# Ledger of designs, part 32: VH-VL binders against Probable inactive ribonuclease-like protein 13 (RNASE13)

Target 1, 136 residues: Probable inactive ribonuclease-like protein 13 (RNASE13), of Homo sapiens (Human) (q5gan3)
Amino acid sequence: MDIKMQIGSRNFYTLSIDYPRVNYPKGFRGYCNGLMSYMRGKMQNSDCPKIHYVIHAPWKAIQKFCKYSDSFCENYNEYCTLTQDSLPITVCSLSHQQPPTSCYYNSTLTNQKLYLLCSRKYEADPIGIAGLYSGI
Short names: E, the ipSAE of ESMFold2; O, the ipSAE of OpenDDE; V2, 0.75 times the mean of E and O plus 0.25 times the DockQ between their complexes.

## First folded at step 20 (VH-VL; framework fv_recibokibart)

Design p25 (from j5 with light chain D94S; at its last look DockQ between E and O 0.69; V2 from the best seeds 0.00; counts 0 for: pae E 7.0 > 2)
Fold by OpenDDE, look of step 20:
Structure p25 (fold): chain C 136 residues (1-136), chain A 122 residues (1-122), chain B 108 residues (1-108)
Amino acid sequence: as target 1 above (136 residues)
Amino acid sequence: QVQLVQSGAEVKKPGASVKVSCKASGYTFDSYDMHWAKQAPGQGLEWIGEINPKGGYDNYNQKFQGRVTMTRDTSISTAYMELSRLRSDDTAVYYCARGEGWRSGWYEFDYWGQGTLVTVSS
Amino acid sequence: QIVLTQSPGTLSLSPGERATLSCRASQSVDSDYLHWYQQKPGQAPRLWIYGASNRATGIPDRFSGSGSGTDFTLTISRLEPEDFATYYCQQYGSYPLTFGQGTKLEIK
């Protein structure tokens, strides 16, 4: 695995894996608002991402899905696979009510299969989430 | 209780390298960024850079770019800062400090190491 | 980078007096990203005020922080002997992170 793929995997682990899921006290600005603020700060990007996924499962449980990639996802220029199991995830969606000074997000906790991006075709590490399985 | 314990004082020659360690305890190491700061004798604080213990995005002050390497060993909750090609103006106390944690929701340096004096002299 | 300028450089006062420390930023800083630290000789800095106006744990009520945009203030209503130290402001709003040059509060 080259350094680019390694960095991709590390970034994915940092920004998209949270196990066990943190619970914030009442009055906190929210799971997604906290995470996305952290993410944006690290990326030094003023743009507000429209959507972000966080998986609440052990890293090793996620890695096993990239042992074999189903296909090459041309839109991402990466190999991708559909998880065999549903995973607990938080979906962070950009709110329609957007203050001028920050990115505001809605948080949705759900269990769904995911399309994972893998660093290579075989014996790969997850490097991203392409989307949720919709049953089609 | 949260603690950051740094390695002991170092004396180095110009051109040498120094590696300072910062062992964290009392909290989830990989949930917070670790920052490093420099304080020359009788001077103020200067930010060197930060690392994410989980291996995410790291950021460096360009002033130290090319000479500083920050690493982490999550298995022992320890962060490292290595400064190479040392020169006299690198003489300072170096601090590690716990920074932002997306689980904390704040961005301040709420805990600091005790500091490590690095003396560079010929 | 955001430059934080503190004033005055040295503030000489007596116990019981009111102290006002200023921190001016070269560009606007979100209040959530502006913090104050206290440092005494031979010791590490200690978080004092976070998010411009929030006292850190264990910080006495005589300390208060205020401000927004480019102007921030740390106020000590009634100085105690243990309050004499150097105070630094710091911004976490943009990289590189930066500190003010510090205000030394010394006993008159």
Scores: ipSAE 0.026, ipTM 0.684, lowest interface PAE 3.2, mean pLDDT 90
Fold by ESMFold2, look of step 20:
Structure p25 (fold): chain C 136 residues (1-136), chain A 122 residues (1-122), chain B 108 residues (1-108)
Amino acid sequence: as target 1 above (136 residues)
Amino acid sequence: QVQLVQSGAEVKKPGASVKVSCKASGYTFDSYDMHWAKQAPGQGLEWIGEINPKGGYDNYNQKFQGRVTMTRDTSISTAYMELSRLRSDDTAVYYCARGEGWRSGWYEFDYWGQGTLVTVSS
Amino acid sequence: QIVLTQSPGTLSLSPGERATLSCRASQSVDSDYLHWYQQKPGQAPRLWIYGASNRATGIPDRFSGSGSGTDFTLTISRLEPEDFATYYCQQYGSYPLTFGQGTKLEIK
């Protein structure tokens, strides 16, 4: 596995895969606030990302969706695939009821299809999420 | 019961390398970052770097860049720090510490290893 | 990088007195990423205060943390013999992670 792809896959697995979904104890700041704080620290990104997705499915199952991706997503310069099945996911979205600089996030658990970004290299590992399928 | 157990003290010559291990138990190893810190005799703490056991992402303090390598073996829940081209000012106690990963969200070092004394003698 | 400057370097006090330890950052640090550790000679550091003001599990309520922006404080309301140690502040808001140089709290 290429160093760049391996780094991308490691980051994706670390930041976007949580299976089984962790249940935080009472009094914790909420699922997404902890995750988004960690992500900003790892990526050294002072901006508060508007949205982030976490998949609650086994890594090997996620890898299989990318195995036979048919599409190239020019916006991302990577292959991509729409998952054939809906997946349990948490959507972390920046709260509009707090100042944007507070980086306060709402957590929404949902079950939806999503667009995976798949590495251009052999193995086709998942390296990102382009978005959710908004079927009608 | 979370526990970090480090390898034993080392005595090295200048120019050699040392590899310190940190075996974790009592928690899911790949859910938390592992950090390493240096404490020279009579001095304060200095961050060396980190490794994420799940993805293998590492990040080093520039002062150690090019001389430090952090690795892990998730099958035995063990992190490693290797420091090369040792010099006398590398004499220190080296600690591993569990970073509270994204699952905790606060990035404090809540558990520390007992420390490994590395002595570089001329 | 963010430099954390602790003051005083050494604080000599008697049991029963109040101690105030300062940590000043060269740039603003989100208080959630400012932490304090206690270390005694020959021992590993121990998490003491996290997120500027939250006591770690088992830490006595005579310890309190406060502050925001660039100025942070650790206060011990009534010193006990076991409190004499070196205290470090630490930030994780920006790489590289940095520690203050420490405040040694010693018995007078």
Scores: ipSAE 0.014, ipTM 0.623, lowest interface PAE 7.0, mean pLDDT 83
ESMFold2 (binder alone), look of step 20: mean pLDDT 92; pTM 0.946

## First folded at step 21 (VH-VL; framework fv_recibokibart)

Design a31 (from p24 with heavy chain L100E; at its last look DockQ between E and O 0.15; V2 from the best seeds 0.00; counts 0 for: pae E 6.7 > 2, placed apart)
Fold by OpenDDE, look of step 21:
Structure a31 (fold): chain C 136 residues (1-136), chain A 122 residues (1-122), chain B 108 residues (1-108)
Amino acid sequence: as target 1 above (136 residues)
Amino acid sequence: QVQLVQSGAEVKKPGASVKVSCKASGYTFDSYDMEWAKQAPGQGLEWIGEINPKGGYDNYNQKFQGRVTMTRDTSISTAYMELSRLRSDDTAVYYCARGEGWRSGWYEFDYWGQGTLVTVSS
Amino acid sequence: QIVLTQSPGTLSLSPGERATLSCRASQSVDSDYLHWYQQKPGQAPRLWIYGASNRATGIPDRFSGSGSGTDFTLTISRLEPEDFATYYCQQYGSYPLTFGQGTKLEIK
C-alpha cells in the first residue's frame, strides 16, 4: 500500500472510527461538535460538512469488509462495498452553521449497513464511507 | 499536565531482548498515537515506529528488520517497545513521544518521555 | 525515504547575534509536516516549531520558522544564553519518519 493510501486509511480511522464508543447522554451534541471541529482543523477547511459518520466497531472487523470490493463507486472514484452486517454508528448531521468558525451538529446513534470505500479492489483498507444502506 | 514516564535504564548482553515501558498521564491515552525514537550516544534522532493505542494502525521503520515489537495496555495507559536480538549498536537512549491525536493532534511530537538508556555489552 | 540535511553541523555564535539554521529535504515536504525540536545535553527533545512556521507553546518570538518545498529555515533573531542547544528538523510527510542530523548551536 502506497503512502497516499496509508494516509487515507489513517485519516479515516482517526476521523471515523471510535471504538469503544465514548459514552454520552442521548441527544448530546458535544460529541459531534468536538469531532467535527477537530476534523475541520486537521483538514484546514472552514466549511461545515453536511454529514459525517462514525463507526463504533473494532478496526479489524471493519477492515474485513474491504478484502474484496463488490463494485466501483464512480462518484468517489474508489472501490466500494456494502457491509454484510449492520454496524453501530453515530451520524453527525449539520444543524446550523456560522462560518468560518462554528459548525453545529446533531448526533444520532443507529445500527445500519453502510457503503464502505476501499483503497483498492482486493486486500484493501477502508478509506471512507459513501453512505448508509437504505434497503432491507 | 501531560506526562510520559519511561522505565529505568537497562543493561543487556548481545542477543538478549529489552522491553521499555512508557506510562502516559494527563491526557486520554487511547486518543493519541505513541511514537518511539532512538538516539545513539552523541548522535541524532532516529524514528523507530508508532502505534495507535486503539490498535487501528501501527507503522514501523523497516530499518529495524522486524526486531521491534510495539504494544499497548490501555487499562494502565502504558505503551511498550521491545527490541530483540540486541547488538552493540543498539546501545542508545530510547524515547517515547506523544504523536497525532484527536482534538489536539497534528503530526508533531509535542510531549516526550525522559528517555531510557539501553546499554548492550558483552 | 526522505533525507533531511541540516547545515551547518555546528554553529558558533555569541549572545545577541542572529542565527540561521537550514534544513534541506531530498524530496518536497508539505510545510504542515515539517517540524523543529530543541535538545539540550542530558535532556529529551522538545517541540519548538511545528508546521514549518508555528512556534510551540511558550517559545519566544525571537524564534521563527520558514520555508517550503525542500528548503526550510529556523531563525533566531537575537541569541540568548539559553538558546544554545542542538536543533533537529523532522518530517512527518512520508514514512518512515525522519530527522535531520542536527545543528549544534554553541557559544563562541
Scores: ipSAE 0.062, ipTM 0.732, lowest interface PAE 2.5, mean pLDDT 90
Fold by ESMFold2, look of step 21:
Structure a31 (fold): chain C 136 residues (1-136), chain A 122 residues (1-122), chain B 108 residues (1-108)
Amino acid sequence: as target 1 above (136 residues)
Amino acid sequence: QVQLVQSGAEVKKPGASVKVSCKASGYTFDSYDMEWAKQAPGQGLEWIGEINPKGGYDNYNQKFQGRVTMTRDTSISTAYMELSRLRSDDTAVYYCARGEGWRSGWYEFDYWGQGTLVTVSS
Amino acid sequence: QIVLTQSPGTLSLSPGERATLSCRASQSVDSDYLHWYQQKPGQAPRLWIYGASNRATGIPDRFSGSGSGTDFTLTISRLEPEDFATYYCQQYGSYPLTFGQGTKLEIK
């Protein structure tokens, strides 16, 4: 089996799926600051990602969107699909007010359709999020 | 409240494998990483690796990569560390510890198992 | 790999004295991920100070931690008999996770 595909799916599930959404005390690092610190540490990424999405829906429901993906996203070298339904998500966005020496994130809970990246292999499991779609 | 209970001491010959278990209670098992550390007799602590119980993500210290495998069974809240091709310098106490829990905002090894002595002798 | 070097290796003091334990990192460590553990013989380590300066639950006020960047310190203002143990610093913010080699605090 292709270990790269399995690693991608495990990482996506671990870092981008939180269902049901954890109830988090306000004031302590905040939801997104805690998550982004964890993510950057686990992936050993020293960059401050501009944006990260967390989906608050059952994994099986998310998997179903990729089951019949019919589009190829060349920018990502993976299949992709626009979800048929809006999903509850938290958007972690890099604060523009931060000093350039730190990563500080704002947290926004919203309902949006999104573009899922779907593995080219085995059952087309979701492996990432390309972005949000406004207006559906 | 939080408890980590490890399997009992093991005596092994060189070249064998050992699998240490760590049963968790008193918290939501899949909300925290499980960490593993080694302490040779009279020596300090060395990180072996970690596993995320939710996704199965694992990460190993390079010194042990290729010889260590970490797994878990979430249905019984138990983590496992298996070390293969044992040699005499693997004689040590092996600890599990509760690690990072981003969903709860904690980032330290706040609870430790009692340790499992593994002795490798010819 | 971030190497944590603790000094002294052994610190011999009497109850009532002040103890100062040093932990130096080979490169900068975010203090949120710098932790201290106490270990007594035959026991598992126990979290003592987290995030460089925060006492874990139940840790007496005589323990304090400080430092940032590459230089971190654990101070015990007045030693009690139960404080004699080995203390380890640890960083959790960069892989591989590493511990210092320990400072053994022993009775003179």
Scores: ipSAE 0.041, ipTM 0.659, lowest interface PAE 6.7, mean pLDDT 82
ESMFold2 (binder alone), look of step 21: mean pLDDT 92; pTM 0.942

Design a32 (from p22 with heavy chain H35E; at its last look DockQ between E and O 0.41; V2 from the best seeds 0.00; counts 0 for: pae O 8.5 > 2)
Fold by ESMFold2, look of step 21:
Structure a32 (fold): chain C 136 residues (1-136), chain A 122 residues (1-122), chain B 108 residues (1-108)
Amino acid sequence: as target 1 above (136 residues)
Amino acid sequence: QVQLVQSGAEVKKPGASVKVSCKASGYTFDSYDMEWAKQAPGQGLEWIGEINPKGGYDNYNQKFQGRVTMTRDTSISTAYMELSRLRSDDTAVYYCARNLGWRSGWYEFDYWGQGTLVTVSS
Amino acid sequence: QIVLTQSPGTLSLSPGERATLSCRASQSVDSDYLHWYQQKPGQAPRLWIYGASNRATGIPDRFSGSGSGTDFTLTISRLEPEDFATYYCQQYGSYPLTFGQGTKLEIK
């Protein structure tokens, strides 16, 4: 899980929310490869992030989860919350089935609860994803 | 039917500022980046910068850094480009264009505004 | 910054002739992110070729694009009167985004 790649609320909204999820033609670049290429260009970062999450829910619904946050996550120095509902999520993971220099990503669509990081400041806006909730 | 309609021509003095608007229709405004380009008289195109209307994330050509500000009002599907401390070589036509971005995979500019002439005269 | 150099600056030809327009990049550009635009006087640029070789909607098949790496070409197999315009190449492979200086295609 690479929360450090999600810099601030401005970039979180832009890079981690896609609602409704765009349908892509099969074969060309794939969902995650397009998104991750855009992210690298915007962040001017030659590194290939190991993992990135994209939530397919309305931004306002995601914001509301942080308004009800009740925990502080010491490791991130931010408030955090486990979402009340499972959300449609695409997990973009760096593929090791391709040469590392290709920065090729696998896309996995799942429906899971997740741990949101919520800003300590006014409004408690979502600023990142700490991880997905495991079932057991 | 995608359409980008820009504000009218402007005449400015050196040192002033100008704010050009670009009103979008026919698509979901906050789903695509908006690009801005400059074309001086008799010259080619020069990229100024871009803004993501959804999050307000902007990225500027360093040549214009410090003088350009890009904003948007999502409620009226309008992007803005403001250029300050105008000088004579800022006289140009300014265009907005929609970037299809990572959603198309090619990042092409598929629709352009009609252009806004800004004249800076001493 | 990737510099795109178009040649020739002006190309004077007659209708019916074949035109070849060159765009050379100072660094390798992924062909998926190299695009061509047509512009006529007093008009906005119009997307013509995207991803080096794909014609935009409504563009006649006499136009073709090709190339990879640093060398890209726009070819018009048989010039029509409406094809005389200025053509720009553009790259989205690296920030800042850049355009070539243009090739003006004129009636001889």
Scores: ipSAE 0.027, ipTM 0.663, lowest interface PAE 6.8, mean pLDDT 84
Fold by OpenDDE, look of step 21:
Structure a32 (fold): chain C 136 residues (1-136), chain A 122 residues (1-122), chain B 108 residues (1-108)
Amino acid sequence: as target 1 above (136 residues)
Amino acid sequence: QVQLVQSGAEVKKPGASVKVSCKASGYTFDSYDMEWAKQAPGQGLEWIGEINPKGGYDNYNQKFQGRVTMTRDTSISTAYMELSRLRSDDTAVYYCARNLGWRSGWYEFDYWGQGTLVTVSS
Amino acid sequence: QIVLTQSPGTLSLSPGERATLSCRASQSVDSDYLHWYQQKPGQAPRLWIYGASNRATGIPDRFSGSGSGTDFTLTISRLEPEDFATYYCQQYGSYPLTFGQGTKLEIK
């Protein structure tokens, strides 16, 4: 795996994997607001992403899904795969924006299948999430 | 309970390097950034840098002019700070501290190591 | 960088008195990212106030924090013997992270 792929995987792991999930009081909004603020700060980006997904599962379990990718996501220019299992995730959705630096998010904990972006077609690492599976 | 245990005191000569360790326990090591601070004798605290145990987005105080290297070994929940080209004014107590960070949204340093005294003398 | 200036450098008071510690920032700091730490001789710092006005776990209610923008204050309503220590303010608003030079609260 080249350095670019490694960086992509590291960034994905850092920003989108939180295992085990931290417990916080019901109604607490600090998780997504803090995470997104942290992400924007680290990336030196003032933009407010509309949505961000956090997976609460072991990294090794997630890696298994990228052993083989039978699809190519043209919009991302990356191989992609649908997880066979539902995973516990937190969805951070943009509530409102106050430029240039304030982003406020709603957090939703759910269990769903994901479309993962993989670094290559075979024996790859996850490098992103394209979206949630909405089918049956 | 959360604990940060640092390595023992060091005595070094000018020009040498020192590597301080900080072993974490009682929490998920790779889920929190680890901060490092310097405190010269009788002086205040100075921020050195922070490391993300997951391997991304480390930040350093440029005041140390690239003499500091921070690393981690997640397999043993240990963070390291190496300071090279030591000089007399590097004599200080060095602390590691857990950054509660975005999990709380406050980014406070809620737990600290006991400190490691590094003495640089000819 | 954001410079935090604490005043006074040394504050000499007696138990039972009111203590007011100031932390002034060279530029505006979000209150959520301004913290206070207590340190006693030979010990590591300990989180005391976070987000300008929130007491850390186990901190007595005689301690209070306030302020916004560039001016922050730590207040001790009635000093107890165990309160005599050095207090540092710290900002996480921007890199590099910085501490104030500290205020030493000593017994008169």
Scores: ipSAE 0.014, ipTM 0.650, lowest interface PAE 8.5, mean pLDDT 90
ESMFold2 (binder alone), look of step 21: mean pLDDT 94; pTM 0.959

Design a33 (from p24 with heavy chain D30T; at its last look DockQ between E and O 0.26; V2 from the best seeds 0.00; counts 0 for: pae E 6.6 > 2)
Fold by ESMFold2, look of step 21:
Structure a33 (fold): chain C 136 residues (1-136), chain A 122 residues (1-122), chain B 108 residues (1-108)
Amino acid sequence: as target 1 above (136 residues)
Amino acid sequence: QVQLVQSGAEVKKPGASVKVSCKASGYTFTSYDMEWAKQAPGQGLEWIGEINPKGGYDNYNQKFQGRVTMTRDTSISTAYMELSRLRSDDTAVYYCARGLGWRSGWYEFDYWGQGTLVTVSS
Amino acid sequence: QIVLTQSPGTLSLSPGERATLSCRASQSVDSDYLHWYQQKPGQAPRLWIYGASNRATGIPDRFSGSGSGTDFTLTISRLEPEDFATYYCQQYGSYPLTFGQGTKLEIK
């Protein structure tokens, strides 16, 4: 995730949780392009983030993964945990086949375990995603 | 079909507070930020701040920081802007407007409420 | 903060003439987040041009927007009586969200 992990749980919920995954309105396409435009506005930067993850699971279920975290990820200065279950996720990835200034994103829907970052302070709430578990 | 309907005009004394409502219809309330702007008589537009109805994230113009609070009630699709410690130069029309959309419409539409006149007089 | 400076402050023209309204930003603005609004007295603003160059629904093709970086322009090719209003530019992608001070387009 290219966004700094110190944004807090409300921003994580706003930007990374969509459950159940909403259907696009009639005549609209491009789930990730709308979301990433919103995110760029919130982060007040001109960069096009290379990747962003959206989890399609109930917030309460996601919160529970962090309640049992006992690992500390020093490179993030936060607790972290690997989710016990695979979760439905949309991966928004910056397209390399479009001009860089277009900020065009591909959407990939997948099911994977992921590494959550868990707040040191706020009931261990999820505040970010460190990456996906490949199972290799 | 998108409609933003604001509460009626208010007359307030200096030092009081005002809370303006903005009821949304015709779209998914939680999919778009709600923006608030001020227009003093005969003047241009000034951004006050915004709230994301889904997560409650708010961001205020520093000029109003400390005097403004934005809230929402998603069950009735209504956003609120409260301005405290009113001064005579707060006399203005206050608008709500639909802002940046999470999923759709960000290149197509932006909708405004009809405005709420707030008059601050002794 | 990005300051948007519109020029001229007032533009007096007759119907049938071409109007050119300028919006200059103090810093570069992603054109996707540069918008124009029209406002008539006693009415709320109305989205006119979004993303620097795209007309909002129902806006006549005599209106065109252009520009990038720090310089943006709204052009009306042939003024009609209903086009006389105040026009505001706005940047939407960098906080705090800011408007230009407006250009009043008035009938000469």
Scores: ipSAE 0.014, ipTM 0.613, lowest interface PAE 6.6, mean pLDDT 82
Fold by OpenDDE, look of step 21:
Structure a33 (fold): chain C 136 residues (1-136), chain A 122 residues (1-122), chain B 108 residues (1-108)
Amino acid sequence: as target 1 above (136 residues)
Amino acid sequence: QVQLVQSGAEVKKPGASVKVSCKASGYTFTSYDMEWAKQAPGQGLEWIGEINPKGGYDNYNQKFQGRVTMTRDTSISTAYMELSRLRSDDTAVYYCARGLGWRSGWYEFDYWGQGTLVTVSS
Amino acid sequence: QIVLTQSPGTLSLSPGERATLSCRASQSVDSDYLHWYQQKPGQAPRLWIYGASNRATGIPDRFSGSGSGTDFTLTISRLEPEDFATYYCQQYGSYPLTFGQGTKLEIK
């Protein structure tokens, strides 16, 4: 695996995997608001992503889906695959923003199949989420 | 129960390097940041830096002028802090501490290691 | 960086008395990111107050924290023998993270 793939996988793991799912103590500020604020602060990024997905499953359970990617997502210029199983996820959707540093999100916990971006066609690592499966 | 166990005391000469380890247990290592602090004899606390065990970010206090390197080994739930080009004023007790970050919303350090004494002497 | 200045440096009191410890920041700090730690000789620091006014688990109610902006206070209503230690304030409002120089609470 080249350095680009390693960086992509590491960033994805850091930003989009939360296992086990956090249980907030007193002072809860909202799952997505907290996470996204933390991300922007730690990553020195002032942008407000419109949507962000967080998977609440073991990393190894997610990696297995990228062992083989049967499709290529042209829009992302990456191999992609649909997860065979539904995964527990939190969807963070941008509600409103106040530039440059304030981003507010709605949080939705759901169980969905995902379109994963994989670092390569075979024996790859997940590097992103292209979207949710909305079919039957 | 949550525990942070640090490596033993070190005695080094000026110019040498020291690597302190911090083994975490009782919680998911990759879910919390690891913070490092310095306390010179009879002095207060000084923040050295932090790492995210997932490898997403590391933040250092620039006061250490790039002499500090923080790493992690997730397979054994262990964080490391290496300080190079040691000098006499590096003599101190070094602590690791669990940083809750966004998981609490307050970003407090709720558990601390027992500390590692590093003595730099000619 | 944000400089936290604690006062007094040393506070000498007797058991049963009221203790007031001050922490002043060189610039405004969100109260959610201002914390207090207790440290006894030969021991690691221990989280004591988080978010300016919340007692950590197991902390007696004789301890209270207050403040906002640049002025924060830790108060001990009635000192017990085990309360004599050094207290540090700490901010996570901006990098680098910083501690106050500490207030040593000693028995008179």
Scores: ipSAE 0.207, ipTM 0.794, lowest interface PAE 1.9, mean pLDDT 91
ESMFold2 (binder alone), look of step 21: mean pLDDT 93; pTM 0.950

